# VH-VL binders against Flagellar assembly factor FliW (fliW): the designs that were tried, part 8

Target 1, 154 residues: Flagellar assembly factor FliW (fliW), of Carboxydothermus hydrogenoformans (q3adg3)
Amino acid sequence: MFILRLFSPAFGEIEADESQIFSFPEGLPGFSHLKKFLLIRHRDNSPFFFLIAIDEPEIYFILIEPSRLLADYHVELSCEQQGLLHLSEETPVLSLNIVRIPPEAKEMIINLKAPVVFNLQEKIARQIILDADYPVRYPIPLSKVKEKADAGTK
Key: E = the ipSAE of ESMFold2; O = the ipSAE of OpenDDE; V2 = 0.75 times the mean of E and O plus 0.25 times the DockQ between their complexes.

## First folded at step 4 (VH-VL)

Design g24 (framework fv_ficlatuzumab)
Fold by ESMFold2-Fast, scan of step 4:
Structure g24 (fold): chain C 154 residues (1-154), chain A 122 residues (1-122), chain B 107 residues (1-107)
Amino acid sequence: as target 1 above (154 residues)
Amino acid sequence: QVQLVQPGAEVKKPGTSVKLSCKASGGTFSNYAMHWVRQAPGQGLEWIGEIIPIFGTANYNQKFQGRATLTVDKSTSTAYMELSSLRSEDTAVYYCAREEYYYGGYYGMDVWGQGTLLTVSS
Amino acid sequence: DIVMTQSPDSLAMSLGERVTLNCKASQSVDSYVSWYQQKPGQSPKLLIYDASNRATGVPDRFSGSGSATDFTLTISSVQAEDVADYHCQQYYSTPWTFGQGTKLEIK
């Protein structure tokens, strides 16, 4: 129960549990020097998450839980990719995708080709490039996100 | 700071192929999408395709699918476009252009090469 | 494919006048529209992305607006160096498509 205090230009003063901190061994594209990120959910039932760089809090990413929107989207990792994430049969895993939401947009663009996969036990994460031919730029209505959030039970 | 360097001109006969280069100077393009856009004399801009090196993905305009091939040599920071079965209608200036991404999204084609004039004639 | 149609094809303005250039998409492209300036013999230069965001280094006199199918590029006080062709582009859905361009000239 340790409390991290961080000031983000986008979010103000943030207080978070150290258990929400993830190590990114290779960072993210354009940010290979950033190895530690804070993961926070927008609100309890929201499909949205924010990923904030601890060392440079002005840098953050918006992520969405794709299973809440796309029933046929499956993140299948190779044995090599599972090894890089220290995954075993019983490891709790969270898979999220980075989204872009321009100001005044009615739709968001989701990167389905490269999910960010989180090992919730060991607190490591990586953006994984899938072998499947998913699009990098997949538009989806924001109204669909609200519809699915309202119907969700888990 | 970063520049995209393209050769000035190429002349080819119909039925041949051409491979155009685009070298990033002053930076890398691994964190970008690289687009190829052409402009025929007196005409507008026409998108050929994009390659997104970090994701190993190339997407093509259907008009060019099967004729255009986009590749990248990350070690030399050079992007290539090969166009086969050339026709006189392929005469145009061919630009490479990068689109920087943040949040995994894209923010317009912010840096353009100077263009290569391809002339296809017999 | 999404068709982008620009209007007018060309226009001539006096120095200091406000000019508006229009771009219409054949279907909704949300706000995924960029505007480019192309001077004679030069490569295109990014002016606006995401319909309304000005690119780095672009003068404040340039602004963009619009959403869905109707987009506008505005130059609040046209200057001599603004003589160019202006192109709109959608990047909502592949293939990315451009309008035919609007030629801006000074009277």
Scores: ipSAE 0.069, ipTM 0.678, lowest interface PAE 5.4, mean pLDDT 86

Design g25 (framework fv_ficlatuzumab)
Fold by ESMFold2-Fast, scan of step 4:
Structure g25 (fold): chain C 154 residues (1-154), chain A 123 residues (1-123), chain B 107 residues (1-107)
Amino acid sequence: as target 1 above (154 residues)
Amino acid sequence: QVQLVQPGAEVKKPGTSVKLSCKASGGTFSSYAMHWVRQAPGQGLEWIGEIIPIFGTANYAQKFQGRATLTVDKSTSTAYMELSSLRSEDTAVYYCAREEYFYGSGYYGMDVWGQGTLLTVSS
Amino acid sequence: DIVMTQSPDSLAMSLGERVTLNCKASQSVDSYLSWYQQKPGQSPKLLIYDASNRATGVPDRFSGSGSATDFTLTISSVQAEDVADYHCQQYYSTPWTFGQGTKLEIK
């Protein structure tokens, strides 16, 4: 019955379950002082998520689930990276990538080099820099996202 | 206010290499991309490449691939561009410029530029 | 590579006139387009980013518009201090590319 209430300038009043809160031990690049974030899926079956800083709600990130859109994209973590995230063979994990979408843009830019990996059991997350040579700036049409979402809902 | 400080001029002979510096003053650049852009006399701007230190990545224009090398020394807040096998056509002003690349950072263009280093390549 | 083409190459305007500078991309760059002002002997200065957002400290007489392949920079009332080369730049796809520049002079 413990509900978090938060006011975000971008989203207004938010009422969320405390189970949606993740700890970021090192924060995010440029935001090392922010250690707690609220993860919200944009809509049911949407590939988009919002990551909102609990202590400074004016700060938020837009994330996308890339494996659904990019068949050849695979997040493979080193043993050291798995250790930092407390991952085991049975740990449920969610991997998302930060995107940039300017106002009125029809295409987004995805950072494929540095996914944000969430340990859903222990509620910790980290932005991981992959060894694979993925681009940090990968453009993709928003129409491709809508097409894949519509196919997935059938 | 952060400033990017570059040396004024360099003169090199053809076939040699040069290493140009770009020092951030008044702040760190760990969360920034650093770009290198040149401008030959009377010509437009030409992008050489970028380095994004926090993601361990550097990208180059094809023309400079294999000849330009971008590095960063975080301890001195200094970015470097090394250009090898110099030719007279490399004579230009070389600029470093920063870009903030995370959400909420402000400007997504190159918002702070060094004053430029004039490289002259002549025998 | 995406080729950026600016027009005109140069123009001379009278003080107070409205001026429009054009920039065309060889393929869509969506809204990922910046404009820079470069005064004689100086480094480029960011004017506009994301096609239409004015950078901090830039006078409101400067505005950007357009999307996809066609972009414009407008100066609503040209001042003497606006004498400069103006450059557009796409950052949609690597390598980043600039137009050749437009030189603005006062009559």
Scores: ipSAE 0.455, ipTM 0.808, lowest interface PAE 2.7, mean pLDDT 86

Design g26 (framework fv_ficlatuzumab)
Fold by ESMFold2-Fast, scan of step 4:
Structure g26 (fold): chain C 154 residues (1-154), chain A 122 residues (1-122), chain B 107 residues (1-107)
Amino acid sequence: as target 1 above (154 residues)
Amino acid sequence: QVQLVQPGAEVKKPGTSVKLSCKASGGTFSSYAMHWVRQAPGQGLEWIGEIIPIFGTANYNQKFQGRATLTVDKSTSTAYMELSSLRSEDTAVYYCAREEYFYGSYYGMDVWGQGTLLTVSS
Amino acid sequence: DIVMTQSPDSLAMSLGERVTLNCKASQSVDSYVSWYQQKPGQSPKLLIYDASNRATGVPDRFSGSGSATDFTLTISSVQAEDVADYHCQQYYSTPWTFGQGTKLEIK
């Protein structure tokens, strides 16, 4: 156990423990050289997460938990993909999708084709390209995102 | 800097198909989407479709779906657009254009080929 | 399909003048609009993406603004090399569609 301290231009000074650090064996598209990321939830019970590169903290991604927005979106992994992530039936898994939320925008764009799947036990993650025919640029109004998030807090 | 190289011209008869190439030089296809756009003489730009090689996905303008097929040969850094059942109305300059793909965001088509003039005539 | 309509069809300006080109979407496209410059006999060149972000290497005299249905490309001080057709494009919904273009001339 250790306490990691880093400075992010977007988030200021951050303190995190080992449990928030994930290894990305292949990195991410365009960032194959970045193998360690810090995962933080935007705030308690938020569907949004930030994924910050430890070695280059100016690089970060915004992710969303799609199960709170899209009832019939299913992340189904092949046997090979499960092997690459060291998954078993008992492994706790978190699946998030990278999004773009421009300033002043009324919508966000979600990559539904390529979720980022986190093995919470072994602390490894990968962006997985699904066999299912999901879009890589799926727009959803921010008002709908807020409505669905609010409905979940009743 | 990445450059996209296309043949200058192609001439085809109605009812045939054509396969146009677009070779990337000076770079790779990693983290890029490749778009195909045409422009008939004196007309505006018309989007045909895109292929995102890292995700294995192609998206088409419905007007061309079933007639256009987009593929990529990663080993030769060459993108292809095949267009079947050609008509005289398909006479146009066909461009390939690269968009940097990141986070699933759209960054605009920043690198364009010189275009291939396709003439469809009997 | 979303229809993009540009205005005016053509415009003639004097060197150093400020010019504004308009682009209207038939429905809201949020900020998902790009602008391209196309000189005679050449391929289009990206100027602006995401309504207001300048592409790499584009001079700062070019700027974009707007949201929802109404978008504007502004050239703060027109230069001789700016003679071209200018195209707007939406990428909010497939198929991506372009406007008909605005021709800019120097008088």
Scores: ipSAE 0.016, ipTM 0.571, lowest interface PAE 7.0, mean pLDDT 84

Design g27 (framework fv_ficlatuzumab; at its last look DockQ between E and O 0.08; V2 from the best seeds 0.00; counts 0 for: pae E 4.7 > 2, placed apart)
Fold by ESMFold2, look of step 5:
Structure g27 (fold): chain C 154 residues (1-154), chain A 122 residues (1-122), chain B 107 residues (1-107)
Amino acid sequence: as target 1 above (154 residues)
Amino acid sequence: QVQLVQPGAEVKKPGTSVKLSCKASGGTFSSYAMHWVRQAPGQGLEWIGEIIPIFGTANYAQKFQGRATLTVDKSTSTAYMELSSLRSEDTAVYYCAREEYYYSGYYGMDVWGQGTLLTVSS
Amino acid sequence: DIVMTQSPDSLAMSLGERVTLNCKASQSVDSYLSWYQQKPGQSPKLLIYDASNRATGVPDRFSGSGSATDFTLTISSVQAEDVADYHCQQYYSTPWTFGQGTKLEIK
C-alpha cells in the first residue's frame, strides 16, 4: 500500500493511496503536460470528486458521477475510444463529468459532452468527446444532490 | 500573457460578406472559448456567438444563425468571424473575447481584443 | 432569450460618493452574472464575475451583490478614473446577453 503526500492550495495536505492515482496519457485540454492526477471522492456517498494534478496541485477539477442525477445520460464509447483506454467488456470503468459551481450557486454547470473516463484496472484515464448530441453547458440544481458539496475554494 | 489582436477597420458594401480576424499572441486556443461581441455606435454590447476549439463546435445567437460563421486556424492561433449579407445595421465595432473554458480560476470574458470597426455603407 | 435591464441609464456623481448600479434579469440567472467596465474608446474590461467576485487587479471599492434576478454593482467612493459605461451580462444560458449599460459621469 503506497501513501502519497501532496500539498494543494485548495485542499491543504492530502494523503492518498496509490490506487487513487491515474495516468492521463494526453492530459486534459489546455493541460496536456499534466500526465498524473489524484482522484478523491469529496465525502463518503457524495457524487462529487476532485481531480488534482500531482505535478501542479493548484490545478484541480470538480467532477460528478451523473448516474445519480441524470437517468437518461449514457456514456457510449466508440471502438477507437475504447481502444485508447484499453477497454474490453471485462474492464471496470468509471465515468465522471467536469462541473463548475460558483460560490453560493444553486445550480451547477455540467459538461455532458465530454466525460472523463477511467480505466480502473490499468489506472489510465482520458477526457472523451461523445458522439451523442449532449450539451457542453448543462445546468442542474444542487438540490438534486443528496449531500451538498463543500468545494473548499468555492 | 494572452493578447488578442484585431485589425482596426473594415469597409464593406451592403450585400457582401466580411471575414474578421482575431489573432492570439502569448497564449493558446486549446483551453479557451472564443466569443464574438459587437457594439453599434453609441449602443450596448451584443453577443454573436462562441467557438470552442477543442470540441470543434460553434454556437450562435439565433439572430445570427445562418449569417455568421465562426472558425479557428490553430496553426496561426487565429479566430475568424465571417458575416454574410451585410446591411447598414451591421455597422459596429466587432470584438473577440476569450473565456477560460476548463480552468476554474478565470470566469467571464477576461481578455478582449481592441475591436474592428466594420462600416457597411453604399 | 434572457433580457438584462440596467438602471439608471446614466448618472452624474461627485468624487467620493457611493454609487449603486442595478441590473435585473427577466428570469433567474442564479449567480452567473458578470459586470464589465468600458471606458471611452476602449474595449470592455471584466470587473466582477459570479455576481460578487472581483476580477484580478480590480480596486476594492468595487463590489457586486445579488442573485437570481436582482443584482447591484457598488462603487464605495467614486474616483475620476471610474468614468465609464458599465455593463452587466448573464452567462447562465445561451445566448449570452448584456444589459444596455449605465453611463457614469463625474460632475
Scores: ipSAE 0.318, ipTM 0.753, lowest interface PAE 4.7, mean pLDDT 86
Fold by ESMFold2-Fast, scan of step 4:
Structure g27 (fold): chain C 154 residues (1-154), chain A 122 residues (1-122), chain B 107 residues (1-107)
Amino acid sequence: as target 1 above (154 residues)
Amino acid sequence: QVQLVQPGAEVKKPGTSVKLSCKASGGTFSSYAMHWVRQAPGQGLEWIGEIIPIFGTANYAQKFQGRATLTVDKSTSTAYMELSSLRSEDTAVYYCAREEYYYSGYYGMDVWGQGTLLTVSS
Amino acid sequence: DIVMTQSPDSLAMSLGERVTLNCKASQSVDSYLSWYQQKPGQSPKLLIYDASNRATGVPDRFSGSGSATDFTLTISSVQAEDVADYHCQQYYSTPWTFGQGTKLEIK
């Protein structure tokens, strides 16, 4: 059993197992030197995740599971993109999108053009640029997320 | 530090087209959105459009849709704006500006070119 | 399109005075608003982003506040070097739009 202990300026001391560690073969745009990230769900059943760079923990991204908020959003990968992610029909996959949330904002901006796709079996992930004409800047009210969470709790 | 270098001036006749350049010195465009903004004499700033090379997207203000074309030549670190069917009211200073999109994203244009004065007359 | 309206169009202040510049959006832009300073003959310079965050290298006498439709840029103690046009800009929705600008002069 491998237990990772990490100090993040934003999150403090973090303990995670190896199942939460993902390899990014090309990193992320602007961060090609960062190849390993820790993926943490914000809370049980939350649509939010944090993606934290293991080698530089001050660098992190906020991601959301868009299918829970946008019923018509679908991540369709080309054969080449599936190959880069080592995907087969039976591979468990998680697709998340990076969001921007300024301090005190009531709405978040989601990048729907470029989801981050995770191969949960091989622990490899990539930001994929979709062929579909999705916006890079898509605003959604934060209250939309809270209302859905509250409904699920009741 | 990245600097954006633009030519000082261009003079064109009505009905022609122009292709304005914006060269990055000391860096590249790969993780940035490049915006084009113009300012007519004595007027405010007007957004023309953006290109985000990493995501293969370009967005335009409706007023410029079909007349403006934004491109990037990665090999020379140069962004271009081509504006067709020029009219006298296109006389303005044209700026290119960089938005640090990805990591600290979605805020402000932090680096601006010095602007190219486009004069459309005769 | 979201229309940005600034007020006043121009004002003249004495050195050391506090000045307040206003920017109003025709619909909510949440916190997705920036302020730029443009000195005569120069390109714009980013002052404030996300409505209230000061850009790197900007003096602390500059501050931004507001949300939704009403925004304010404050200069706590005006200096001679602050003579410029000030522009607000929303980046909540495409197309990005600017206000008409406020001209600040020292009397």
Scores: ipSAE 0.595, ipTM 0.840, lowest interface PAE 1.9, mean pLDDT 87
Fold by OpenDDE, look of step 5:
Order: sequence, then structure tokens, then C-alpha cells
Structure g27 (fold): chain C 154 residues (1-154), chain A 122 residues (1-122), chain B 107 residues (1-107)
Amino acid sequence: as target 1 above (154 residues)
Amino acid sequence: QVQLVQPGAEVKKPGTSVKLSCKASGGTFSSYAMHWVRQAPGQGLEWIGEIIPIFGTANYAQKFQGRATLTVDKSTSTAYMELSSLRSEDTAVYYCAREEYYYSGYYGMDVWGQGTLLTVSS
Amino acid sequence: DIVMTQSPDSLAMSLGERVTLNCKASQSVDSYLSWYQQKPGQSPKLLIYDASNRATGVPDRFSGSGSATDFTLTISSVQAEDVADYHCQQYYSTPWTFGQGTKLEIK
């Protein structure tokens, strides 16, 4: 089994396996040159994930499962978008959203307009701009997030 | 071409309430947010709060928490700001401003109303 | 709250001169910084977003730069129509906050 070892200033030494490595063919906005990322869950049953650039481990993003916080948020991809991610009805998919958590803030800001969609089978991912009218930023109190995380329920 | 239309002026006495309107003309509300900003005479801009029409959720600056209420009427494409317990210090031009996204992941308030002058005096 | 401080409070420049306006944040706001132009008797107009991107219709003579805590709005060659108050605003975290503004006049 292949084990990836990298050092991230924010996280220290990280060990991961191939199942956690995803290719971003187009990178991410502002980081188009970064094509490989490590996805790790913050904690067991946590709605938070970290997306760490393998080539530049100092660069990372915080992601969240919006379904655990927003019942009315649904990610619908077009056929073209599905094609870009090689998605089929049988393809296991993970959809996460980038969040900003300012230091000492009492809220997090979620990008609902452009989720990051992961093909868990082929280990490819893209940030997709949804056609649906969702906000680019959506503030949520951190207290609510913590409550959901502790409850372990959607 | 989207425009935000606001009434020209309102005059109120201290202790009363006012409800200001902001109508989107030539388009619909942003899918992102409608902001309210005020400007006292000769002063800078002050952020009051925002409402996200799609979800109907509003966020307020702490200074206005409990005193300002943001609402929207989607059927008429009109946003409202109600401010209660008016004080002389609330005398200002009140702007509504629509937040827009520019694909890059960043945004700004690119469409502004002409503002409503609220005068609070005895 | 993040405090935004602009400098100078006011300045008078001659036509054609280079104008530099500064905006400082009390803490890092990354690139979540906008500049607005407000002409006398008018509502604010978006000039710059994301610290350095010009909004639609904004003349090339306007440019924004900076990151984290220090930001600059530059007018390469000031024109008569540029007489206005200029406001910086962070949208890194709520509440959104503005600088106190800089008044630009022409000599």
C-alpha cells in the first residue's frame, strides 16, 4: 500500500494513503498549477475536511459537508459537469464546500455557489459553479456547526 | 439593466420606527445578498446588515442587532429595512446595495440605490 | 471588528498627477478588500474588488494593490471627474467595515 508522507506547516507531519489523494485536472481558482490534493477529515464524524496541496503543503482549504447544516441545499450538476468528473449513477460522489473561518470569528462563511465535487472512484475532483442561484458566501454561526458536529446528525 | 430604487426622504420623530424600501428595477434580486449601508452627514459609510433573499436569512452588525429588521418581498423584488427606536443619531442617508459575484470567487456591492435621507428630529 | 483606516483624510492634487490612497486593516483581510468612489451627492460606486480587480466600466487609470493589512488605490493621472470621496471596505468577516474615507479634490 502506497503511503504519502508530507509536512504541512499548519498540520505537521501527515501520512495518507492513495484513497485520500485526488487529482484536480484544472486545479482550483487561483491555484491552477496545483493538480494533486490530499483530502482528510478533521475528526471522526466531523463535517469539516482539509484539502491540502501536495506540491505546496502550506496551501490548504477548509471544506464542509453542507448537507449536515443546510437541509435545502442540493447540488445538481449538468450533464456536461457530470461528464467532466466522469460521473455515472453508480459513481460514489462527495460534494463539499469551501469555507472561510476567520480567526476569532463567531461565524464561518460557506461558498454555496461553487462546491468541490469528488469522484471517489476515479479520485478526480473539480470545483463546479452551479447553475442554481446559491450565494457565493453564506454565513453560519460556528455554534450551530459545533452543535451539529456533536450531535452527529444531519 | 438592474437598478435599485429608493424613496428620496423620510422624516421621523425620536422613538418611532421607519421602514425603508428598496425596489429592484430591470432585474431580480441577487442570488447572493442585499446590503444596507448608511452615511451620516459628512461621515463615512456604515454597514447595517445583509439579507440573502434566497434563504431569507439576515445578518446584522451588533450595533443594530434587535433594532434593525431586514426583509424581502420576492413577488415585488423589494427589500425592506425597518429601524425602530429612532434617535437623532440615526439621521443619515440609507443605501441599499446588491452584492454581485465576479466568477473569481470574490464579490462586491456593484449596484447601489440612490439612498433615502432619513431625518430624525423632534 | 476589523478597523479600516484610510490615509490621508483629504488631499488636493493637480490635474494629471499620480494619486495614491492608502487603506490599512487592523488585522489581515487577505484580499477581501473593495474600493468605492462616491462623487458629491451620489451613491458609492464600486471601483475595485478583491484588492486589485477593476469593476466593469472603471477607467484604466484606477488600480488597486495590496494584501493582508496594507492596500493602495492609485490614480495614474487624476482627472477632474475623479473628485470624490473614496472608501475602502473589507468583506473578510462580518460586520463589514469601511474606512473613514479620503476626500480627493483638484487644485
Scores: ipSAE 0.190, ipTM 0.770, lowest interface PAE 3.0, mean pLDDT 90
ESMFold2 (binder alone), look of step 5: mean pLDDT 89; pTM 0.925

Design g28 (framework fv_ficlatuzumab)
Fold by ESMFold2-Fast, scan of step 4:
Structure g28 (fold): chain C 154 residues (1-154), chain A 121 residues (1-121), chain B 107 residues (1-107)
Amino acid sequence: as target 1 above (154 residues)
Amino acid sequence: QVQLVQPGAEVKKPGTSVKLSCKASGGTFSNYAMHWVRQAPGQGLEWIGEIIPIFGTANYNQKFQGRATLTVDKSTSTAYMELSSLRSEDTAVYYCAREEYYYGYYGMDVWGQGTLLTVSS
Amino acid sequence: DIVMTQSPDSLAMSLGERVTLNCKASQSVDSYVSWYQQKPGQSPKLLIYDASNRATGVPDRFSGSGSATDFTLTISSVQAEDVADYHCQQYYSTPWTFGQGTKLEIK
């Protein structure tokens, strides 16, 4: 199929399937001018993903799949929010959360209030502000993340 | 280069409310948290709260919960702190300061010049 | 709340001397500590973030170190323009808290 080649200052040469490109109709908050992102998984069993702006590859986000780390975290979308993402009962969906990893930190900070929800069928995504009272800054020890990532290999 | 512009002074009577402004000049609040910090004469710095404009969320120091309200007007790039039920102990310089939210933590890297609030009769 | 305690409260140094300022947290804050310089009549200015990283534009004579509960700001060769109050801050847990400050004077 068609292979996208992109140079990222943070990741070097990236070779990815064109099918991994998602449209962000409103961009991301603070980055409304960026409408196309490449989503790549760190490795097959990793909870981590990288979201890289196609038009400005120096801009990227680190995302995590929170269900693998936080059993009680549930992304429940309103009917309005489901409509914005073109979701139906049969639509495959992926929900990820942006993380910050401060320099030399032993913890990462997860934004649980505003997941990025991906419609895998239509290749559109949006950052959704949940009605639930989840924190914008939720710290989690990096040791717990490594433990969960390692468990995927067994 | 972004600057945070605050008015120089405000004088209020006990029991009243005040609404202090903080305007971004040469930039925007798009990917920043805006903090409010006060400093009473001769004292240290005290954190009041933060607002993350892109998410519409505000977090408060419990000491100010119910008295402080943080808002942002995106159209004018202006952040506001409203403090109610003023008492003489609220006399202080009130600073707004930004913290970059994406790309890692860099501390409160840009500060307003501060507004001196005097609460007296 | 996490209490940040700075020491000493005040010190006077000669030009060119090495200056050490201390900051102690009442519980572990990992590396989530910033240092600010505040000159008389001015707003605080960020010097150090994440315990040891120098903020953009800050002279290399300023350095930070420490982890968990004990943190240090060092000025390798103090200059006249370094006269200021220095504040440490933790951002590990809300509410963010600051130390009481250390006043640096030149003798």
Scores: ipSAE 0.014, ipTM 0.570, lowest interface PAE 7.8, mean pLDDT 84

Design g29 (framework fv_ficlatuzumab)
Fold by ESMFold2-Fast, scan of step 4:
Structure g29 (fold): chain C 154 residues (1-154), chain A 123 residues (1-123), chain B 107 residues (1-107)
Amino acid sequence: as target 1 above (154 residues)
Amino acid sequence: QVQLVQPGAEVKKPGTSVKLSCKASGGTFSNYAMHWVRQAPGQGLEWIGEIIPIFGTANYAQKFQGRATLTVDKSTSTAYMELSSLRSEDTAVYYCAREEYWYGSGYYGMDVWGQGTLLTVSS
Amino acid sequence: DIVMTQSPDSLAMSLGERVTLNCKASQSVDSYLSWYQQKPGQSPKLLIYDASNRATGVPDRFSGSGSATDFTLTISSVQAEDVADYHCQQYYSTPWTFGQGTKLEIK
């Protein structure tokens, strides 16, 4: 274990442990040269995450946990996709979707077609293009986003 | 600097189909949505549809669904729009335009446009 | 479909004047609105995206403002090269739709 320190223009000085570092074997579309990303939750139990490129911290993505928003959204992976992510039935997995939130916006646009799936045990992740006919641009009000009340001030 | 290169003009007879090309010069399509927009003489802009090659998806305005087909050939960095059952009212300048999808802020506006192809549908 | 309405239809300004162009959406498009400049015989050029962000290479005299249903494009000091049609466009909901355009002329 070590403490990673980096400076992000968007987030300032960040300290994180190695458990938050994920390998992206193929990077992300447009960023195939970036293979290591830091995943941080916006706040304790927030549905929002930031995915920051370790080698180029000015590059980051905003992700959301869709289960807190869309009950009918299901990430079903093919056998090939499960193999690429080293998944078994017992592997802890996290599935997040990239969102776009303009400044001052009241609604976000979610990419439901291509979730980013994280193998929490092997620390690898990939953006997976689903076979299901989900939209790439799905607008939803920020007011519908709920946070868990399990942490923070009790 | 990337450019989108389109043929200057096409002339077709009513009832036929046309396949218009849009070639990326100096870059590729892999990180972009490609949009098709037309403008009839003296009129405003009308969105036909988009193709997002990265995600294997294409979306169409209802008016063009079933008549327009958007495709991309990655080996030649060329996007295509095929429009069938042509009518005189399809006479217009047809533009392709790209929208970049590669950053945490997501999609931006259509930042690079082709010069347009004038399609004339007449006997 | 979301209908975009621009006003005025046309405008003639003197060099150096401040000009404002309006765009109204039939329903809220939040901040998902762009402005394009189209000079005679040319393709459209992106000026503003996300209602208020200036596109790369666009002069500082151009600015966008507004949200929900009412948007404005402002040119703080109009120049001869600004003669063009200006189009607003929403990308909140498919199909994407454009306004009819506002023609700007210099007298």
Scores: ipSAE 0.615, ipTM 0.844, lowest interface PAE 1.8, mean pLDDT 87

Design g30 (framework fv_ficlatuzumab)
Fold by ESMFold2-Fast, scan of step 4:
Structure g30 (fold): chain C 154 residues (1-154), chain A 123 residues (1-123), chain B 107 residues (1-107)
Amino acid sequence: as target 1 above (154 residues)
Amino acid sequence: QVQLVQPGAEVKKPGTSVKLSCKASGGTFSNYAMHWVRQAPGQGLEWIGEIIPIFGTANYNQKFQGRATLTVDKSTSTAYMELSSLRSEDTAVYYCAREEYYYPGSYYGMDVWGQGTLLTVSS
Amino acid sequence: DIVMTQSPDSLAMSLGERVTLNCKASQSVDSYVSWYQQKPGQSPKLLIYDASNRATGVPDRFSGSGSATDFTLTISSVQAEDVADYHCQQYYSTPWTFGQGTKLEIK
């Protein structure tokens, strides 16, 4: 086990296992120069994740697992997109969506058009622009997120 | 700082189409959404739609769905709004405006506006 | 669609006075409200975003407050250059909608 130590202006000192590092072959839209990110869960049983750029830790994204909040949301990838992510029927995959939370907000905005899909076996990820007509700005109350997080603890 | 440059005026006949331009100088579209907003003489502002070039996504006010088309030419840093089936009621100043789309630290708010193009639709 | 209603429609203030402009949403828009200043013959200029955050370069006499359905723009000491129409906008739900505007004049 190798421990990576980073300082993030948003999160302070972070220690993470190098196995939590994902390669982004194309980076993220607007951040193509950033190829390696740490994925960390906010805390156990939280629907939130943080994606922190290793080379520029001041750059980070907040991600959520939308299936717990939106039952009818489905990430369907084309054959080409599956190939780019090295996905097969047995590949463990995690799909998360970037959210924005304005200061003092009681709601967050979810980008449902462009999920970030993680190949957990190969440790590669990509933000995929879906063909489906999903909004890039989908508002959801934070109170609804709290309800789902509480239910998830069981 | 970026500036958005729009033509001053366009005159069109009813039933025709218009394609209005909005050129960004001094900046890029990488972290921005481009909005189109119109203002009829003596009236308030009305949102037409947005395009977020990095995601290839355009979203429209349903009132303009099917008539308005938003596009971007990234090589020239120019955004376009095409409006078809023009009516006299489409006479208005048409603004382009940018909004920073950088998450999670993004600010909602259209921080830079073009000067506006006065579209007059008359026979 | 969410309807934004501004009040008053117009007002005239004396130089140096505190002015308060109101904006009401037909349903909760949380904090997703921006305020714009539009001087005669000019394009709108962003003053406030996220209900209370001042945009870059905007004088500190401008401040915003409010949440849910009720929002306020305050100018603590009105100046001659503040003559303009002021517009509120919600970006909680598409389509984005604006209020009808409040016209500010100096006596």
Scores: ipSAE 0.044, ipTM 0.652, lowest interface PAE 5.7, mean pLDDT 85

